# Ledger of designs, part 17: VH-VL binders against Oxysterol-binding protein-related protein 5 (OSBPL5)

Target 1, 118 residues: Oxysterol-binding protein-related protein 5 (OSBPL5), of Homo sapiens (Human) (q9h0x9r126to243)
Amino acid sequence: VVIMADSLKIRGTLKSWTKLWCVLKPGVLLIYKTPKVGQWVGTVLLHCCELIERPSKKDGFCFKLFHPLDQSVWAVKGPKGESVGSITQPLPSSYLIFRAASESDGRCWLDALELALR
Below, E stands for the ipSAE of ESMFold2; O stands for the ipSAE of OpenDDE; V2 stands for 0.75 times the mean of E and O plus 0.25 times the DockQ between their complexes.

## First folded at step 8 (VH-VL; framework fv_tislelizumab)

Design e1 (from d1 with light chain F96L; at its last look DockQ between E and O 0.88; V2 from the best seeds 0.00; counts 0 for: pae E 4.1 > 2)
Fold by OpenDDE, look of step 8:
Structure e1 (fold): chain C 118 residues (1-118), chain A 118 residues (1-118), chain B 107 residues (1-107)
Amino acid sequence: as target 1 above (118 residues)
Amino acid sequence: QVQLQESGPGLVKPSETLSLTCTVSGFSLSSYYVHWIRQPPGKGLEWIGVIYFTGRTYYNPSLKSRVTISKDTSKNQVSLKLSSVTAADTAVYYCARHSGSKYYFDYWGQGTTVTVSS
Amino acid sequence: DIVMTQSPDSLAVSLGERATINCKSSQSVSNYVAWYQQKPGQPPKLLINWASTRESGVPDRFSGSGYGTDFTLTISSLQAEDVAVYYCQQYYSTPLTFGQGTKLEIK
């Protein structure tokens, strides 16, 4: 069951933004390079995450998923049993910062994530 | 098939509260967003508000003080309440759906006419 | 609020001719624009999303263009069934807003 699917920009450890396809399912956020099946980047385990909005005039509508104890938020395997995700810019291990294209987009993602975190 | 249907009293007295119900079928209120939109006779469309998956609501600032939107997911119903109505609230009231994070409406109810008159 | 202003308010076009409806936003809405067709006694019908993407089942004669503040709905060859009021809508930010509508009739 897909709750939400859309492109989001994700901030890497090098503080650059990469547009990635995000698929929200109950309990997990799947990240892909493209909307097509394949090129799996990573899976965020939502059960260990908290969500906060990060208002930013410069960066638009942003929000953050993070582990409250600074532990890894990533699954070790992909949805198909993948051991290694597709190469992208280095992403933080204990948190992810997202940027939506618009406020309306961001609000929906916050809502969807809030639902998924329940 | 996807359907939305508005229902409620077609006549409301001034200063009273307008109450409408949108009954949906073919989809779940936990997976789609439902909006209320109204159209005064011979005029354009005015967005009233939306209810999110989590039950959070956003309203048009022009109506915020008088509007309440709620839902019962188990009954597939979304409710609209508009208090302190005047003749200016006479309109066809629509409920409409949007999917994902983009606020355009792919399915609409047939609308229900509400006349405010003493 | 973002104001959507359509032009003209009404137009009459001969059958088979091109109909053009414009919509301007008071500020940039990127491509977050939808177009609707509304016939008498019916709810609006979604025609175009993302400024230029036709919905499934919408005839090819309908097209949308624009980005930022200026948007256009074009009917390349007007058909009798196209008589309706057309609305643009931005969904870039809330509150969602619609144009005032353009009444399209056959000349």
Scores: ipSAE 0.848, ipTM 0.938, lowest interface PAE 0.5, mean pLDDT 95
Fold by ESMFold2, look of step 8:
Structure e1 (fold): chain C 118 residues (1-118), chain A 118 residues (1-118), chain B 107 residues (1-107)
Amino acid sequence: as target 1 above (118 residues)
Amino acid sequence: QVQLQESGPGLVKPSETLSLTCTVSGFSLSSYYVHWIRQPPGKGLEWIGVIYFTGRTYYNPSLKSRVTISKDTSKNQVSLKLSSVTAADTAVYYCARHSGSKYYFDYWGQGTTVTVSS
Amino acid sequence: DIVMTQSPDSLAVSLGERATINCKSSQSVSNYVAWYQQKPGQPPKLLINWASTRESGVPDRFSGSGYGTDFTLTISSLQAEDVAVYYCQQYYSTPLTFGQGTKLEIK
């Protein structure tokens, strides 16, 4: 059921990238601090999201997941019933900006996410 | 076991369309990406293109105007069409797969030789 | 397009000796490099991914190194079955590109 898993750099309002472990499953994107520690950061509900490429002046490939009505994209509970994430980094409620390390990575992620949004 | 097998006519006349089929077994086209790569006699490898899960394609710019890659997931097939062929298109044609977001190829087909001549 | 340039185009190495193949990219590709071995009449076989990670079943005598633009494949003790053409490949961006190949022979 896991479509894709890898580290991606993620940011929100602050222009500071955080490297997080992303696990894509049908309908959801699970975000963890690390794969081994398993600290759940949040789960993005893909059915309410739109996906777009973002222009980037740096190497890599940027894209954005967002709620078109500026509502929350986050599930309230984690995959093991967690009610709060273990990461204190502030992430926006209605969008996330991602950077894959390469253009090839990013195009694969975009394809897999587009399928998972359906 | 994982297998990719190329098939199609070994001889194609100049200006005509080259049509090849890659038949896969031992894995799903919903889980792995399939690429076409070719190798002219005694020369190196040239990437032709890829078809994604969504049906989106990316082609080598050197061939983009003449190439079409398509797939039929119910038949486990990925097809290549290359129009307006010349002697420069004589090569061994391979299909190869990758998983996830990293475009290195763990399994290749045996290759099929295509000769363009009168 | 990112050009991958291998050197040398061919080399001959005595059995049991070290073989070194270099690959340079025209732009940084981080560690997004794979190495393939191709014997006559066969498709390429994946040896190394991520510039330095051996694929399962690849003997320890094969090692890869490099980051950015300069990459090396080393065979620490050449065996008779290692006679082949070796290709580097970048997978940082499309189009995916391969080096021109390095033919390895036994002297």
Scores: ipSAE 0.307, ipTM 0.779, lowest interface PAE 4.1, mean pLDDT 88
ESMFold2 (binder alone), look of step 8: mean pLDDT 92; pTM 0.944

Design e2 (from d1 with heavy chain Y58R, light chain F96L; at its last look DockQ between E and O 0.87; V2 from the best seeds 0.75)
Fold by ESMFold2, look of step 8:
Structure e2 (fold): chain C 118 residues (1-118), chain A 118 residues (1-118), chain B 107 residues (1-107)
Amino acid sequence: as target 1 above (118 residues)
Amino acid sequence: QVQLQESGPGLVKPSETLSLTCTVSGFSLSSYYVHWIRQPPGKGLEWIGVIYFTGRTRYNPSLKSRVTISKDTSKNQVSLKLSSVTAADTAVYYCARHSGSKYYFDYWGQGTTVTVSS
Amino acid sequence: DIVMTQSPDSLAVSLGERATINCKSSQSVSNYVAWYQQKPGQPPKLLINWASTRESGVPDRFSGSGYGTDFTLTISSLQAEDVAVYYCQQYYSTPLTFGQGTKLEIK
């Protein structure tokens, strides 16, 4: 069921990072404000995404999930039937940029996501 | 019950290839990462490398040109090959696991001793 | 490569006394440090992860602390079964690296 779960820093068009709880399951990436699953932010549908490593000047490890045709990557409903998640920062509809706390963390996330995209 | 068990020849001639197998039980190679780590007699621990879920690998740069790690998920096995061995490769070889993105090892195999001798 | 340097290399402590083992990394590893205990003829046993979190089944007398580059393993009251070699390990980046080990003996 759950392949991997951890906090990752996430951003979109704004340069500010928000630390969010990410839960990887087959085909989806669930995003919550905290490890309590009741504060759902959004769900990324992985079947429509591509994954690319992003070089970083800072400590950590960056990667991007995006829709290659700039369409929405978000599920319309949450895991408990929520129609809209709680979003603390504006996040774009077609991509997300992630930062893992370390290179080793990031390599595991890339590997698990790469498999989940297949 | 979680178990890892290393197996292979205890004696290898110089310039030949060392081949070891780690057989796992009580957990899935699709949920846990397996690493190889060695310990020369009377010395500390040296990380050799890891194989990821996708089959991608990372190796210690000191060994990279001589190391191959592979896996056979259907047999619950992770293999280590180390080519062109010398006396410096004499060690106890361990396999060890972790889950998620944090590379600390909660379970280790008992180790297998490999001696490189002419 | 991130070098992990332990001190002392060897330590003798009386039963019931405090033992302290230090580990220093050559660059910041945040709190990405684990500690292992290894007895002769056995694989390493995980004691501490995340610099300070005890693994299940590890006695309360073992504690870890530190952040960045300086880390400490403390055994608050040494028991006979604590005689072993202790290793720190960073898992911030690959290659994963271990300290050279600290041999703990009864005085």
Scores: ipSAE 0.612, ipTM 0.873, lowest interface PAE 1.6, mean pLDDT 90
Fold by OpenDDE, look of step 9:
Structure e2 (fold): chain C 118 residues (1-118), chain A 118 residues (1-118), chain B 107 residues (1-107)
Amino acid sequence: as target 1 above (118 residues)
Amino acid sequence: QVQLQESGPGLVKPSETLSLTCTVSGFSLSSYYVHWIRQPPGKGLEWIGVIYFTGRTRYNPSLKSRVTISKDTSKNQVSLKLSSVTAADTAVYYCARHSGSKYYFDYWGQGTTVTVSS
Amino acid sequence: DIVMTQSPDSLAVSLGERATINCKSSQSVSNYVAWYQQKPGQPPKLLINWASTRESGVPDRFSGSGYGTDFTLTISSLQAEDVAVYYCQQYYSTPLTFGQGTKLEIK
């Protein structure tokens, strides 16, 4: 069951933003390069994450998923048993910062993530 | 098939509380967002508010102090309460849904007329 | 609040002619604009989302354009069934806001 699916910008370790396709399911956030299945980037395990809204001066709406103990938030395998994700800019291991294109988008994502974290 | 249907008393006295129910079918309230929108006679559309997956709400600031939106997911019902009504609250009241994170409305109820009169 | 202002308030167009309705936002809403058609006694019907994407089942004569603050709904060849009130809506931020509506009639 998909709770939410949309494009979000994710901040890499080099502090650049990459637009990625995000699919929220119970307990996991799947990240893809494009909406097409087969370009899996990674899977975030939500059971170990906390969520926080981040104030931003830039256009959009920012929020952060993070491991409270600074451990990895990533699954070791993809939904189809993939061991290696598609190449993208380096992403942080213990947290992810997201940016939605609008306030309305951001509020829906926060709500959906809150639901998924319960 | 997707359906939304508003119901409630068509007549409310001034200073009383307007209470409406939106019954949905063909989809789950756990997967869609439901809004209330009203339209005074011969006038345009005014957004009242939305209820999110978690039960959180967001209201139009113009009505925030008087509006309460709630839902019972198991009954497929969304409720609207508007307190301290005046003649200015006379309108056709619609419930409508949006999917995902984009707040445009693909399905509407037929609307229910509420008249505020002594 | 983001104010949506439509022009004109009313429009009379001959059958087969082009109808143009404009909508201006008080601040940039990117392409987060929807257009609705409302006929008497009916709820609004979604015609266009994302400023320029037609909903399924909407005739090709309807088109939307614009980005930022200026948006346009165009009916290339007006038909009798197109008589209605049309509304633009922004969904960039809350509160959601609609234009005041444009009444389209046949000349």
Scores: ipSAE 0.884, ipTM 0.948, lowest interface PAE 0.5, mean pLDDT 96
ESMFold2 (binder alone), look of step 8: mean pLDDT 92; pTM 0.948
OpenDDE, look of step 8: ipSAE 0.883; ipTM 0.948
ESMFold2, look of step 9: ipSAE 0.535; ipTM 0.844
ESMFold2 (binder alone), look of step 9: mean pLDDT 92; pTM 0.948

Design e3 (from d1 with heavy chain L29I S30T; at its last look DockQ between E and O 0.63; V2 from the best seeds 0.00; counts 0 for: pae E 4.7 > 2)
Fold by ESMFold2, look of step 8:
Structure e3 (fold): chain C 118 residues (1-118), chain A 118 residues (1-118), chain B 107 residues (1-107)
Amino acid sequence: as target 1 above (118 residues)
Amino acid sequence: QVQLQESGPGLVKPSETLSLTCTVSGFSITSYYVHWIRQPPGKGLEWIGVIYFTGRTYYNPSLKSRVTISKDTSKNQVSLKLSSVTAADTAVYYCARHSGSKYYFDYWGQGTTVTVSS
Amino acid sequence: DIVMTQSPDSLAVSLGERATINCKSSQSVSNYVAWYQQKPGQPPKLLINWASTRESGVPDRFSGSGYGTDFTLTISSLQAEDVAVYYCQQYYSTPFTFGQGTKLEIK
């Protein structure tokens, strides 16, 4: 049921990275504040997303999940029926930029996400 | 019981294509990544490349123009082709696996010796 | 390419004594380092991952340390079966690279 789980740095328009716990399942990417006591931040619906590698001058490895028509990528409710996610910062409705700690981590995330998008 | 086994011709003529197959048992190549690594006689280890679940490949830049890695999921096999071989390609060739996003190799095949004759 | 340089290229250590092998990367690889043991006619065997985490079944006399660019494999009390060639490997970025190896012998 769980394809991959790890901490990733995530940002949108605010130019500040937030380290969040990401859990990949078929069709969805679940995002939590922490791995130990995961307060739900949001769920990305992968069926509407595209994935691209994003070159960066920063260390690590960057990629982007986005809706090609600029529509929301977010599920309306969390996995336990949550109606409001735990907000750590404003995140865009139509995309997220991710940073893995290393190139090797990032390549595995791309592979797993591409499979999950199919 | 996890096992990887390399197979192919032990003798290859210069300028020809080296072809090897890694057959695995005790795990599926849909669940673990399989890499090729080689070791020239009396020398160190050189990573050749990997094929991902999606079919994407990553190769050592030193070999990239000459190497192709492919897979046959139904036979649980990963194959290596190295074109235009020279004496410098004489080595023991290993296949090895990693799990998840981390590229340390917990299981290796026994290796197969390939000699490029002049 | 990230170059992994081991030192020494070979060493001889008396039975029961401490063996120390160093590995230096040409740039930071954080703790993305593994160590392997290779005996003649055999494939490499994984000993240490994440620079310091011992694989299951590996004797506790093997330990690893380091972060960034400088890494060490230590065998606290050498035994006869520890005679082998040892390799470090970085898995921070492709191409994944190995050190040139360190041959460990009984003195």
Scores: ipSAE 0.183, ipTM 0.728, lowest interface PAE 4.7, mean pLDDT 87
Fold by OpenDDE, look of step 8:
Structure e3 (fold): chain C 118 residues (1-118), chain A 118 residues (1-118), chain B 107 residues (1-107)
Amino acid sequence: as target 1 above (118 residues)
Amino acid sequence: QVQLQESGPGLVKPSETLSLTCTVSGFSITSYYVHWIRQPPGKGLEWIGVIYFTGRTYYNPSLKSRVTISKDTSKNQVSLKLSSVTAADTAVYYCARHSGSKYYFDYWGQGTTVTVSS
Amino acid sequence: DIVMTQSPDSLAVSLGERATINCKSSQSVSNYVAWYQQKPGQPPKLLINWASTRESGVPDRFSGSGYGTDFTLTISSLQAEDVAVYYCQQYYSTPFTFGQGTKLEIK
């Protein structure tokens, strides 16, 4: 069951933003390079995450998923048993900062993530 | 198949509260966002508000002080209450849904006419 | 609020001819525009999203274009079943707003 699917920008460890396809399911956030399945980047385990809105002066709407104990939020395996994700810029291990294209988009994502975190 | 159906009294007296129910079938209101939109006779469309997965609501500022949207997930129903009605609230009231994070409406109810009259 | 203004308010076009409806937003809405068709006694029907993407089942004669503040719905060859009121809508920011509608009739 897909709760939400859309492109989000994700901030890497190098402080740059990469547009990635995000698929929210109960308990997990799947990240892909493109909307086409097969370019899996990573899977975020939501059971260990907390969610906060992150105000930004930049365009868009930002929010953050993070592990409250600074542990890894990433699954070891992909949805098809992948052991290695597609190459992107380095992403943080214990948190992810997202940017939606608009406030309206962002509010939907916050809502969906809140639901998924329950 | 996807269906939305509005129901409620077709006649409301001035200063009273308009109450409508949107009964949804073919999908879950926990997976889609349900909106209320109205159309006065011979006029255009006005967005009233939306209820999110978690029950959070957002309203048109023009109606915010008088509008309450709620839902019953067990019945897969969304409700609209509009208080202190006047003749200006006479309209066809629609419930509609949007999918994902973008607020365009792919499915609509048939609408229910509400007339405010003494 | 973002105001959506359609032009013309009414349009009469001969069968088989091109119908063009314009929509102008009071500020840029990027491509966050949808078009709806509403026939008498019916709810609006979604035709176009993202300014130019046809919904499934929508005939090819319908097309949308535009970005920023100026948007256009075009019916390349008007059919009898296309008689309706058409609305543009922005979903760029709250509150989401519609144009006042354009009544399309057969000439």
Scores: ipSAE 0.779, ipTM 0.918, lowest interface PAE 0.6, mean pLDDT 95
ESMFold2 (binder alone), look of step 8: mean pLDDT 92; pTM 0.944

Design e4 (from d1 with light chain Y91R; at its last look DockQ between E and O 0.86; V2 from the best seeds 0.00; counts 0 for: pae E 2.7 > 2)
Fold by ESMFold2, look of step 8:
Structure e4 (fold): chain C 118 residues (1-118), chain A 118 residues (1-118), chain B 107 residues (1-107)
Amino acid sequence: as target 1 above (118 residues)
Amino acid sequence: QVQLQESGPGLVKPSETLSLTCTVSGFSLSSYYVHWIRQPPGKGLEWIGVIYFTGRTYYNPSLKSRVTISKDTSKNQVSLKLSSVTAADTAVYYCARHSGSKYYFDYWGQGTTVTVSS
Amino acid sequence: DIVMTQSPDSLAVSLGERATINCKSSQSVSNYVAWYQQKPGQPPKLLINWASTRESGVPDRFSGSGYGTDFTLTISSLQAEDVAVYYCQQRYSTPFTFGQGTKLEIK
């Protein structure tokens, strides 16, 4: 069951944003390069995560999904059994910073993610 | 099929609280957001607010001190309360559903008329 | 609050002619604009989402365009059933605000 799907800008320690396709299901956030099948980047295990709104001076809406003990948030296998994600630049193991294009989009994502956390 | 229906008293005295219920069918309040919108006679549309999956609410700042939106998912109901009403609150009140971050107000209720009169 | 200003407030157009309704936002709303049609005694009906995407069942004569602050709804060949009030709405940030409406009549 897909709760929400949309493109979000994502970054880690580098201050450059990458637009990725995010699919929210109960317990997991699936991340793809594009909506096309076979472009899996990684799967975030929501059980181990916390979520906070992150203030930003730029347009849009920012939030952070992170492991409170600085451990990995990533599943080891993809939804089709993939063992290696397709992104060329690695994302951090313990957190992601997201930016939605508008406040309204960001608040919907924050709400849906808060519900999907265990 | 998908349906929203507003109900409540048609007449409310000044300074009292109006209380409306939106009863939904054909979809789940755990999967869709519900908004309240109103339209004074012969005038335009005013967004009142929304209740999200987690129960978080966002209200029009012009009404924020007087409005409460709540839901009962087990009864398929979303409630609107507006306190301290005046003649300016006379309007047709609509509920409308919104799915995901991309699809707003695809279904509306028929509307219920509220008159504030002394 | 983001103010949505429609022009004109009313418009009379001959059957089969083009009708154009403009909507201007007080600040950028990207493409987060919807257009609604409302007939007397009915709730608003969604016509256009995301500034330019027609909703299912909306005739091809309806089109929307714009990005940022300036938006347009066009009816390429007016039909009798198109007589209504038309509203634009921004959904970029709360409160989600509507334009004041444009009444469309047959000339």
Scores: ipSAE 0.428, ipTM 0.807, lowest interface PAE 2.7, mean pLDDT 88
Fold by OpenDDE, look of step 8:
Structure e4 (fold): chain C 118 residues (1-118), chain A 118 residues (1-118), chain B 107 residues (1-107)
Amino acid sequence: as target 1 above (118 residues)
Amino acid sequence: QVQLQESGPGLVKPSETLSLTCTVSGFSLSSYYVHWIRQPPGKGLEWIGVIYFTGRTYYNPSLKSRVTISKDTSKNQVSLKLSSVTAADTAVYYCARHSGSKYYFDYWGQGTTVTVSS
Amino acid sequence: DIVMTQSPDSLAVSLGERATINCKSSQSVSNYVAWYQQKPGQPPKLLINWASTRESGVPDRFSGSGYGTDFTLTISSLQAEDVAVYYCQQRYSTPFTFGQGTKLEIK
């Protein structure tokens, strides 16, 4: 069951933003390079994450998923058993910062994630 | 097929509380957001508020102090309450849905007319 | 609140001619604009989303354009069934707001 699917910008360790396709399911956030299946980047395990809104001076709406103990939020394998994700900029291991293009989009993501974290 | 249908009293006395119900079919309230929008006679559209997956609500600031939106997912019903009504609250009231991060309204109810009169 | 202002308030266009409706937002809303068509006694019908994307089933004669603060709905060749009031709406931030509406009639 897909709760929500849309593009989000994700901040890498190099502090650059990359637009990625995000698919939210109960308990997991799947990240892809594109909406097309086959370019899996990673899977965030939501059971170990907390969610906060992150104020931003930039356009858009930012929020952060993070592990409260600074442990990895990533699954070891992809949904199809992939062991290696598609190459993107380096992403943090214990947190992810997202940026939605609008407040409305951001609010929807926060709500959806809250639902998925339950 | 997707359907939304508003229901409630067509006449409300000043200072009383307007209560409406939106009954939905063809989709689940756990997967869609439902909005209330009203249209005074011969005038434009005014967004009243929305209820999210989690039950979180956002209201138009102009009506926030008087508006309450709630839902019963099991009954496929969304409720609108507007307290302390005046003649200015006379309007056709619509419920409409959106999904995901798409805050445009793809399906609407037929609307229900509410007249505030002594 | 973001104010959406349509122009004109009303217009009459001959059958087969182009109808143009403008919508301005008080601040940038990127492409988060939708257009609706409302006929008497009916709820609004979604025509365009993302400023320029037609909804399924919407005739090709309807098109939307714009980004930022200036948006346009165009009917390339007006048909009799197109007589209605048209509304723009921003979905960028709450409260979501609509234009005041444009009444389109046949000349």
Scores: ipSAE 0.785, ipTM 0.920, lowest interface PAE 0.7, mean pLDDT 94
ESMFold2 (binder alone), look of step 8: mean pLDDT 91; pTM 0.922

